VH-VL binders against q8ixk2r445to577. Designs and how they scored, part 58

Target 1, 133 residues: q8ixk2r445to577
Amino acid sequence: FFGMLQNKGLTDYCFDYNPPDENQIVGHQVILYLCHGMGQNQFFEYTSQKEIRYNTHQPEGCIAVEAGMDTLIMHLCEETAPENQKFILQEDGSLFHEQSKKCVQAARKESSDSFVPLLRDCTNSDHQKWFFK

## First folded at step 20 (VH-VL)

Design mm15
Fold by OpenDDE, look of step 21:
Structure mm15 (fold): chain C 133 residues (1-133), chain A 119 residues (1-119), chain B 112 residues (1-112)
Amino acid sequence: as target 1 above (133 residues)
Amino acid sequence: QVQLVQSGAEVKKPGASVKVSCKASGYTFTDYYMHWVRQAPGQGLEWMGYIKPTSGYTKYHQNFQDRVTMTRDTSISTAYMELSRLRSDDTAVYYCARSKHYGSGFDYWGQGTTVTVSS
Amino acid sequence: DIVMSQSPSSLSASVGDRVTITCKSSQSLLYSKNNKDYLAWYQQKPGKSPKLLIYWASTRESGVPDRFSGSGSGTDFTLTISSLQPEDFATYYCQQYWSHLTFGQGTKLEIK
């Protein structure tokens, strides 16, 4: 699966990543933005290794959750996917992070009008449902 | 065994286009990026860009952005590089080479394709 | 783009000599999460395709003789041939694969 990763509940919002430096793509937070499919910012891939790859860079970036955090941060993909980079995209559209045992939810960023994907307890909310478009 | 086999030598006039092919075998074509690198006579290696065979996504070096097109046919495990508006300084050996998605160098290379641009 | 500065451009040596080639990157190639340097070394002989020697700055590619070694981290890297053999006379290139891949200028190793 690859393309735009869109949220069901937060209509027309997709995973978005726009690093400030093309020569340094790691270390920044993945956000949600209106789905537009233009450029390199919204092209992701879910792989058989349970990675969510930022599929517009070589080496490729992979979304990770750092210890004690609930945000999604871009790391580099590795030959063997680290535990903090493993996700399960389930049939019902839920995106489950294996290490934290939490689900990815579309949420409003604190003290902001913007939106971000955050780890939360798993529910049946459409804000925790995702699909590739 | 892994092999990358490129098309034969080309002779072109200035302003023309050239399309070089690279057929992969001995591995899963879609599991690796395919890069193109050229080398002018007596000069060093110059990276031109890459294609991800699964999606067809391409990234070109800015020096070639407006003249190069990289494509692939997954059904025959073949990558293509087309360079247009050729000029004399495009004379070089052109190589295809594979790399993993996580990046670990180019472990296999094609034999190279000589492209000569002359009036 | 990340600039790779390789030195020397050329050198002459004899069979049995210890040879050192250096490569400097304009920014760090070290990834803090896996402690790997995204740096490779290649050997190229006249009329032949480049051959991968070292990746991750210090890991030898399969089939590469033990006399070849890579060292360094961050922005400064070194390729060492402990005892030159006749077949080692060639041109050597460093390469970063951190972003928008670039090569060093090359080092031509000639027989003295």
Scores: ipSAE 0.838, ipTM 0.926, lowest interface PAE 0.6, mean pLDDT 95
Fold by ESMFold2, look of step 21:
Structure mm15 (fold): chain C 133 residues (1-133), chain A 119 residues (1-119), chain B 112 residues (1-112)
Amino acid sequence: as target 1 above (133 residues)
Amino acid sequence: QVQLVQSGAEVKKPGASVKVSCKASGYTFTDYYMHWVRQAPGQGLEWMGYIKPTSGYTKYHQNFQDRVTMTRDTSISTAYMELSRLRSDDTAVYYCARSKHYGSGFDYWGQGTTVTVSS
Amino acid sequence: DIVMSQSPSSLSASVGDRVTITCKSSQSLLYSKNNKDYLAWYQQKPGKSPKLLIYWASTRESGVPDRFSGSGSGTDFTLTISSLQPEDFATYYCQQYWSHLTFGQGTKLEIK
């Protein structure tokens, strides 16, 4: 799958990544932003290796969750996907992080009007449902 | 057997355009980025940009972004580089070369296409 | 752009000599999460396309003779040819693939 990764519950919001420096794409948080399809910040690829790839850079970025954390952070992709970069996009739209056994949920960033994807215990909430557009 | 086979030499006048092809075989074309690199006579290697074959996404070096277009046709496993508004200092050998998405050296290169720009 | 600087620009050597070529990057090429340096070395003979010798700074490409070795990390890298053979007279390039791609200016190795 390739495209904008959109949330069902938080309507019109997509995964977005806009690093401040094209030479330093590692280590910044993935956010949610209004889906617009303009530029290249909202295009991701979901692969057979269970990666969510950021394709606007060489080497490509891969979304990861570091041990003990709940935030989605950009790492570099590797020849074989590291365990912390593996997500299962299930038929019901849930996005399951294999290593942590948690689901990706659209959440409001503390004390702000902005939104981010975070790991939470899996539920049937539409805020945990995702699809490519 | 991985091969990258490029189109033949071109002679052009200033102001014209050139389109070079690079046909891939022996591997899954969409698994690799395709890069273009040029080399002026007696000079070093100059990276021009790349295309991701699955999406068609391109990134061009700033020196070429106003004049270069990179495309591909996945049905025939072929990448293209078109350079417009040619100048005499665009005389060079133009190479295609592949890399992996996770970053790699260029393990296979095309044979090169000589483009000569002269009045 | 990440700037890659090679030294020397050219050198003259005899068959059997040990040769070193250095490459310096304007930015670290080491990715701490996998402990790899995103650096490659190429050999190019006149009229031929470049040939990959070394990747990840020190890993030889398949079919590359043992006399070629890569070393260094971070910003400082070295290509060593332990005993020159007649077929090794060529131009050598380093290349970073950490962000986009850039080449060093090349080192021409000539027969003395």
Scores: ipSAE 0.732, ipTM 0.891, lowest interface PAE 1.0, mean pLDDT 92

Design mm16
Fold by ESMFold2, look of step 21:
Structure mm16 (fold): chain C 133 residues (1-133), chain A 119 residues (1-119), chain B 112 residues (1-112)
Amino acid sequence: as target 1 above (133 residues)
Amino acid sequence: QVQLVQSGAEVKKPGASVKVSCKASGYTFTDYYMHWVRQAPGQGLEWMGWIKPTSGYTKYHQNFQDRVTMTRDTSISTAYMELSRLRSDDTAVYYCARSKHYGSGFDYWGQGTTVTVSS
Amino acid sequence: DIVMSQSPSSLSASVGDRVTITCKSSQSLLYSSNNKNYLAWYQQKPGKSPKLLIYWASTRESGVPDRFSGSGSGTDFTLTISSLQPEDFATYYCQQYWSHLTFGQGTKLEIK
């Protein structure tokens, strides 16, 4: 799959990546932003290696969750996908992080009006359902 | 086994455009990014941009962004670079070269296409 | 752009000499998560396309003779040719592939 990765429960919000410096794409948090499709900040690829790739940069970015964390951050893709970069997009729309055994949920960032994807215990909430647009 | 074969030399007038092709063989074309690099006579290598063959998405160096278009045809494993509004200082050898999505050196290069721009 | 600066711009040497070429980047090329430097070296002979010698700063490409070695990390890198052969007279380029890519300006190695 390739496109905008949209949340079912938080309507009209998509994965978005907007690092402050084009030359420093590593280590910043993936956010949710109103879906617009402009400027390629919202285009991701889901691969057979179970990666969520950010294709606007070479080398490509791959979404990861570092050990003990619940935030989705940008790493560089590698020849073989590291375990912390593996996600399963299931038929019901849940986005399962294999290493942590948790699901990606749309959440409001603490003390703000902004939204981010976070790992949470898996539920059937529409805030844990994702689809490519 | 891996080969990148480019189209032949071209002579152009200022203001024209040129389209260079790069046909890939011996590997899965869509597994690698294709880059374009040029080299003016007696000068160093200048990166122009890349194309991702699966999506067709491109990134161009700012020096070329308003004049270059990179495309591909995956059915014939061929990448293209078109440079418009040619000037005499666009006289160069133009190369295609591949890299992996996770970053790599350019392990294979095309043979180069000489483009000469003269009045 | 990440700027890549090579030194020297040219040098003359004899067969059998040890040669060192340096390359400095304006930003670190080291990715701490995999401990790799996103830096490559190329050789180019007149009328020919460049040839990859070294990637990840220190890994030789298949078929590249042992006399070529790369070292360095972060912002400072070297290419060393331990015993220069007649076929080694060429222009050498470093290249970063940390963010898109840029090349150094080249180092021309000539016979003395």
Scores: ipSAE 0.676, ipTM 0.878, lowest interface PAE 1.3, mean pLDDT 92
Fold by OpenDDE, look of step 21:
Structure mm16 (fold): chain C 133 residues (1-133), chain A 119 residues (1-119), chain B 112 residues (1-112)
Amino acid sequence: as target 1 above (133 residues)
Amino acid sequence: QVQLVQSGAEVKKPGASVKVSCKASGYTFTDYYMHWVRQAPGQGLEWMGWIKPTSGYTKYHQNFQDRVTMTRDTSISTAYMELSRLRSDDTAVYYCARSKHYGSGFDYWGQGTTVTVSS
Amino acid sequence: DIVMSQSPSSLSASVGDRVTITCKSSQSLLYSSNNKNYLAWYQQKPGKSPKLLIYWASTRESGVPDRFSGSGSGTDFTLTISSLQPEDFATYYCQQYWSHLTFGQGTKLEIK
C-alpha cells in the first residue's frame, strides 16, 4: 500500500511530513494536513516489514515512536526494522503500533489549530481509522 | 548472479537526446533503487539521480532536473535514463548502479555506456 | 548538497607500502539512532566500473581483501591499505549516501 495516508474521522486530512532541511530528513514530527497529494510531503508506503516509509527520499525514512513518547517521529529505515518502527495496518483501518500496543489517532495539537497523529488507547473511533488513497 | 547490463555506445549531435537502458537480472528488480552516475573523460563520478522501481518515483540532481528523465519497465527488469538537449560536456560514460532502500552503497554497477556528443 | 573532499588528489607509492586516503564531509554522516556512518569507499580501475570496497564507513564488502579498512566517524573518514599490492593501483572515491548522493573528487594511487 502506498500513496496518501488519509484519516477517516478527520475528513480530508492526511499524513504529512515536511522537513526543514532536505539534507536532514530525520528527527521531526509527522503531522496531519489537508490532503493535496502534491510534492513529496504526503507520499507514504506501508511495507511487508510493517514500516510506514516516507517514500520520497533515499535512504528512505520510516516513522518511529521514541521511548516515552506519543508522537510519530521520522527515522531512517534499516535493513531490519527496529521494534519502534513496526505498525500493523488492520483490515478495519486501525493503525496499531506493536511496541506501545496503542493505536494511531488523529488529534488536535496542543496549543494549536493544527492536527497530528498521536498514540492513544485503541478504540473504534473513526479518528483511529486510516486508508491509503 | 547479479548483473546490470547496459545498452551500447551512442554518438549524438548537440541538441539531440540519448536514452540508455540498464537490464537487471539475478535479483528482485523492485527491491533496489536504481541510480545513474556519469563520468566525463578523466574526471570523477557524478550522481545524476535515482528511480524506485516499485512506484517509478524519481529524484534528480538539480543540475539535471530539467533535462533528465528516468523510467523503468518492471516486466523486463529494465531501467532507462534519457538525457535531452545534449551538449559537448555531456560526453561521458554513464553507469547504472543499485542500492537498498536503507542505503548501503552501490554494490553492483553496469558496465557503463559511452555517450559522445560531437558536432 | 553535502560536499565530499578527499585528500590527497593523487599519490605515488610502492608495493608493500601502507597507504591512507582521507575524506571529509561538509556535514555529519553519523545517524544517532543506529550509530552508523552513511559513507562508502569505491575502487575504480581504468576502463572499468567502480567497485564497492567499504560501506557504513568501516564494513568491508564481501570479497574485499583484509588489507583494506575504513575508519572514522561524523565528518572525517579514512581508507587504509595496510600493504599495497600490485592490483591496488587505481582511483579511489568516497561517497555519502545520507542525502542527495555525492562523491569525493577521487584519489589516484600510482606506482612510484
Scores: ipSAE 0.762, ipTM 0.912, lowest interface PAE 0.8, mean pLDDT 95

Design nn6
Fold by ESMFold2, fold request of step 22:
Structure nn6 (fold): chain C 133 residues (1-133), chain A 120 residues (1-120), chain B 107 residues (1-107)
Amino acid sequence: as target 1 above (133 residues)
Amino acid sequence: EVTLKESGPALVKPTQTLTLTCTFSGFSLSTSGVGVGWIRQPPGKALEWLANIYWRDTKYYNPSLKNRLTISKDTSKNQVVLTMTNMDPVDTATYYCARIPYGDYYFDYWGQGTMVTVSS
Amino acid sequence: DIQMTQSPSSLSASVGDRVTITCLASQDISDFLAWYQQKPGKAPKLLIYDASNLESGVPSRFSGSGSGTDYTLTISSLQPEDFATYYCQQHDNRPLTFGGGTKVEIK
């Protein structure tokens, strides 16, 4: 699948990647932002290797979760996808992270106006459901 | 200051169509990431969700009522309109419109409500 | 559909009392729970969203807690303006559903 990865329970919010230095895309957190489709920040590919790939901009990045963490961080893609970069987008829309056995949820940063995707225990929440436009 | 106000008839006959207008100020459905929903409350009873509309025209309806409900917006007038067909005395309730922040499903600002009685 | 069960349906309390209201969801709602206060003849007012986040302008004597299916609204020291009916609402899944309400009356 390729396009904007949207959340069901947080209407019109999409995965977004906006590193402070466009030449250093590794190591920054993926966020959620209002879906707009302008520029390159909201376009991702879900690959046959179960990667969520940021590949409309060079160098290509793959979303990962580091061991013991719950945040989605950009890493460089590898020839064979590492376990921490593998997500299963299930038919019900849940986005399952294989290594941690957790699901991606739209989450508010404390009491702020900002939202991020985070790993949480899997539930049937609409906030854990994702789809490509 | 965010405000919402419901307007429409106080009395409707059975089988008629109810049209309610929510007029709001202090936010916009053309440029903000918010929505407006409709909720009703029969006298002395619990709240029941009816429908939501969001700034990019995404719409959700209570499935128990979806064939009876239509929600729309006029962003130039800061209005949201709810239409409910085939009214019945069991639909007698106070009808509220309310703002939905952030594309979510909860309501942070409510109108005062308008009482609609369905009777012959 | 997620059913929301509130308890108690009513209670009597005095100014200064600690009040606890519970809300039980028929399935895990992942902390997506709001609380509203409604006074007679008035619209509901948002108190808490995301189970524990206090809406701006709401007094700190209100707090929300819980997880999974079980949620609680606490008023640490009841004030005269707090006599009202309180509703929970899950904002986890469509259709959106509310609890039956808890009426807090002056003793």
Scores: ipSAE 0.743, ipTM 0.909, lowest interface PAE 1.1, mean pLDDT 92
Fold by ESMFold2, fold request of step 22:
Structure nn6 (fold): chain C 133 residues (1-133), chain A 120 residues (1-120), chain B 107 residues (1-107)
Amino acid sequence: as target 1 above (133 residues)
Amino acid sequence: EVTLKESGPALVKPTQTLTLTCTFSGFSLSTSGVGVGWIRQPPGKALEWLANIYWRDTKYYNPSLKNRLTISKDTSKNQVVLTMTNMDPVDTATYYCARIPYGDYYFDYWGQGTMVTVSS
Amino acid sequence: DIQMTQSPSSLSASVGDRVTITCLASQDISDFLAWYQQKPGKAPKLLIYDASNLESGVPSRFSGSGSGTDYTLTISSLQPEDFATYYCQQHDNRPLTFGGGTKVEIK
């Protein structure tokens, strides 16, 4: 799958990656932002290795969750996908992180007006449902 | 600052089509990430969600009423229109339009409501 | 469809009392729960969203708590202007559903 990764319960919000330095794409958090389809911030590839890839620069970035954490962080992609970079996009739209056995949810960042994807216990929430557009 | 106001007929006969207009100010559906929804409340009873429309024209309908409802917007007029077909006395209610922040499913500003009575 | 069961259906209280009302969801709603206040003849007013986030301009005596399927609205010290009907609403899944309401009356 390729395109903008949208949330069902937070209408017209997409995965967005906007590192402050385009030459330093590793180590920053993925956010949610209004879907616009312009520029390269909102285009992701879901691969046969169950990766969510960000391909605007070389080397390519892959979304990961570090052990014990709930935030989605950009790492370097590897030849064989590490366990912390494997997500299953299920038929019902849930996005399951295999290593943690948790699902990606659209969440408000603390008490702010901004949103991020976070790992949470899996539920049937529309905020845990995702699709490519 | 943010206001919404419902307009439409106060009395509708059974089988007729109801058309309600929500006119709002203080926000826009052309340049904002928000939406507008419709909710009704029969006299003395609980609230029931009807439909949502968002700034990029995404629409959601209550599935128990889906074949009867149509929601649309006119961004240039700051209006949202709800059409409900085949009205019945059980549809007698106060109808509200309300703003939806951030593409979510809750309502932060409500219109005053308009009472619609369905009877012969 | 997520069924919202609100209790009690009504309660009687005095100014200054601590009031709690509960809302039970038929499934886990992941803290996506809103509370509204409605006075007679008026539209509902948003008090709380995301279970515990207080809407701007709402007095701090209102608070929300809970998780999973069980949620509570608390008014720490009831004021004369707080006599109203309160509704919960899950904003987790479509279709959007509301509780039956809790009418708070003067004792």
Scores: ipSAE 0.764, ipTM 0.915, lowest interface PAE 1.0, mean pLDDT 92
Fold by OpenDDE, fold request of step 22:
Structure nn6 (fold): chain C 133 residues (1-133), chain A 120 residues (1-120), chain B 107 residues (1-107)
Amino acid sequence: as target 1 above (133 residues)
Amino acid sequence: EVTLKESGPALVKPTQTLTLTCTFSGFSLSTSGVGVGWIRQPPGKALEWLANIYWRDTKYYNPSLKNRLTISKDTSKNQVVLTMTNMDPVDTATYYCARIPYGDYYFDYWGQGTMVTVSS
Amino acid sequence: DIQMTQSPSSLSASVGDRVTITCLASQDISDFLAWYQQKPGKAPKLLIYDASNLESGVPSRFSGSGSGTDYTLTISSLQPEDFATYYCQQHDNRPLTFGGGTKVEIK
């Protein structure tokens, strides 16, 4: 699966990554932004290693969850996907992080008009459902 | 200032189709993330969600209404139209249109509502 | 569909009273809960969204709390203009659903 990773509950919002330096793509947080399909910032791939890969740049980035965090941070992809980069995109659209046993949920940043994907307890929330478009 | 106003017939006969228009100002459906929804309220009863439409023409309907609903928008006129087929006396209610912010499912600005009575 | 159960259906209170209204969802709605105030012959007015976020222009005496399936609207000190019917609405899943309402009346 590849393309824009769009949320069901937060209508017309997609995974978005825009590193400040294209030569250093790691270390920043993945956010949610309106699905626009332009550029490379919203193109992701779900791989057979259960990675969410940002593969429009070299070296390629993979979404990871750092210890003690609930945010999605871009790391470099590895030949063998580390545990903190493994996600299961389930049939119902839920995106499950294996290591934390939590689901990726579209969430509003505190008292703002910005949105981010966060790890939360898994529910049947539309905000935890994702699909590639 | 954000405002919404519903317009349409006050009286509809059973089996007829209801067409309601929501005219709004203070925002545009060309604005990113914005939507408009319809909600109805029978006299003395609770609220029931009917349908949503968003700026990119994404549409959602209450499945309990068995595909009786059609929602559309005319961005140039700042209007949203709701049609509801096969009206029944049980559909008698005040119908509201309301704004949806940021691709959400809640309503931050409401029209005054228009009362629709279904009767022979 | 998610059922929203409000309690109580009605209550009597005096000006200055602390008022608490509860909303129970039939499943976890992940804090995607809104509260509305409606006065007779008027449209609902948004008070709270995302369970605890106060809408702009709403008095600070209104507050929302809760998580999972249980949520609460609190009016810290009831004012004369607060006598109305209040509704909760889950904004987590389609179809969107509202509670049955709570009428706050003068004692």
Scores: ipSAE 0.927, ipTM 0.961, lowest interface PAE 0.5, mean pLDDT 96
Fold by ESMFold2, look of step 20:
Structure nn6 (fold): chain C 133 residues (1-133), chain A 120 residues (1-120), chain B 107 residues (1-107)
Amino acid sequence: as target 1 above (133 residues)
Amino acid sequence: EVTLKESGPALVKPTQTLTLTCTFSGFSLSTSGVGVGWIRQPPGKALEWLANIYWRDTKYYNPSLKNRLTISKDTSKNQVVLTMTNMDPVDTATYYCARIPYGDYYFDYWGQGTMVTVSS
Amino acid sequence: DIQMTQSPSSLSASVGDRVTITCLASQDISDFLAWYQQKPGKAPKLLIYDASNLESGVPSRFSGSGSGTDYTLTISSLQPEDFATYYCQQHDNRPLTFGGGTKVEIK
């Protein structure tokens, strides 16, 4: 799949990556932002290796979860996908992170008006359901 | 200041179609992420969700009432319209429209409500 | 559909009392829970969203807590203007569902 990765429970919100330096795409957090499809920030590819690739830039980024963390961080893609970069997009729309055995949820940052994808225990929440558009 | 106000008939006969209009100010459905929903409350009873519409025209309906409900918006008039067909005395309730912040499913500002009685 | 069960259905309390209202969901709702206050003849008013986030302009004596299926609204020191019916609402899944309400009355 290729396109904008949308949340079911947070209507019209998409994965978004906007690194401060377009030439240094590694190490920054993936966020959720209103789906607009403008520029390159909201286009991702779900690959046969179960990666979520940010491939509108070179070098290509792959979403990862670092050990002990619940945030989604951009890493460089590798020839063989590392375990921390593998996500299963299930038929019910859940986005399962194999290594941690947790699901991606749309979450509010504290009490702010900002949203991010975070790992949480898997539930049947609409906020844990995702689809490409 | 955010305000919403419901308008429509106070009395509807059984089998008739109810049309309710929500007129709002202090926000616009051309504003990103905002929606409007409809909720009803029969006298002395709990709240029941009916339908939501969001700024990009995404719509959700209570499946128990889906074949009876239609929601639409006119962004230029700051209005949302709910139509409910085949009204029955059990549909007697106060009907509220309310704002949905972001794309979520909760309601931060409510209209004062309009009482609709379904009776001969 | 997610069933929301509130308890108690009613209670009597005095000004200054600590009041606790419980809301139980039929499945894990991942902290996506709102609380509303409704006075007779008036519309509901949002108090809390995301289980514990206090809406702007709501007095700090109101607080929300809980996780999973079990959620609580607390009023730390009841004021005369707090006598009302309180509703919980899960905002986790469609269809959106409300609890049956808890009426807080003057003792």
Scores: ipSAE 0.792, ipTM 0.918, lowest interface PAE 0.9, mean pLDDT 92
Fold by OpenDDE, fold request of step 22:
Structure nn6 (fold): chain C 133 residues (1-133), chain A 120 residues (1-120), chain B 107 residues (1-107)
Amino acid sequence: as target 1 above (133 residues)
Amino acid sequence: EVTLKESGPALVKPTQTLTLTCTFSGFSLSTSGVGVGWIRQPPGKALEWLANIYWRDTKYYNPSLKNRLTISKDTSKNQVVLTMTNMDPVDTATYYCARIPYGDYYFDYWGQGTMVTVSS
Amino acid sequence: DIQMTQSPSSLSASVGDRVTITCLASQDISDFLAWYQQKPGKAPKLLIYDASNLESGVPSRFSGSGSGTDYTLTISSLQPEDFATYYCQQHDNRPLTFGGGTKVEIK
């Protein structure tokens, strides 16, 4: 699967990554933004290694969850995907993080009109359902 | 100032099609993240969601009424239209259109509502 | 579909009273809950979204709390203009569903 990774509950919002430096793409948080599909910042790939890969740049980035965190951070992809970069995109659309045993949920940042994907306990929420478009 | 206003017939005969228009100001469906929804309320009863439409023309319908409902928008006129086929007296209610912020599922601004009576 | 059960269906209170209304969802709705106020012959007015976020322009005497399946709307000190019917609405899953309403009347 590849393309825009769109949320079911937060209508017309997609995974978005726009690093401040195009030559240094790691270390920043993945956010949710209105789906537009332009600028390569909303193009992702779900790989056979269970990565969510940001492959529009070299070296390629892979979404990771750091220890003790509930945010999604961009790391470099590795030849063998590390455990903190493994996700299961399930048939029902839920995006499951294997290491934390939590699901990715579209969430509003506190006291703002900005949105981010966060790890939460898995539920039947539309905000935890994702699809490629 | 955000405003919405519903317009359409006050009386509809059974089996006929209802067409309602929502005209709004203070915002535009060309604005990213915005949507408009329809909600109805029978006299003395609770609220029932009917349908949503968003700025990218994404549409959602209440499954219980999906086959009877069609929602559309005209961004240039700041209008949203709802059609409901095969009307029945049980569909008698006040019909509201309301604004949806930031791709969400709740309604922050509402029209005054328009009463629709279905009767022979 | 998610069922929203409000309690009580109605209550009587006096000006200055603390009023509490409860909304129970048939499943975990992850804090995606809104509260509305409706006066006779008028459209609903948004009070709270995301369970606890106060809508702009709404008096601070209104507050929302809760998590999982259980949520509460609180009016800390009831004012004369607060006598109305209140509705909860889950904004987590389609189809969107509302509670049955709670009528707050003068004692």
Scores: ipSAE 0.926, ipTM 0.961, lowest interface PAE 0.5, mean pLDDT 96

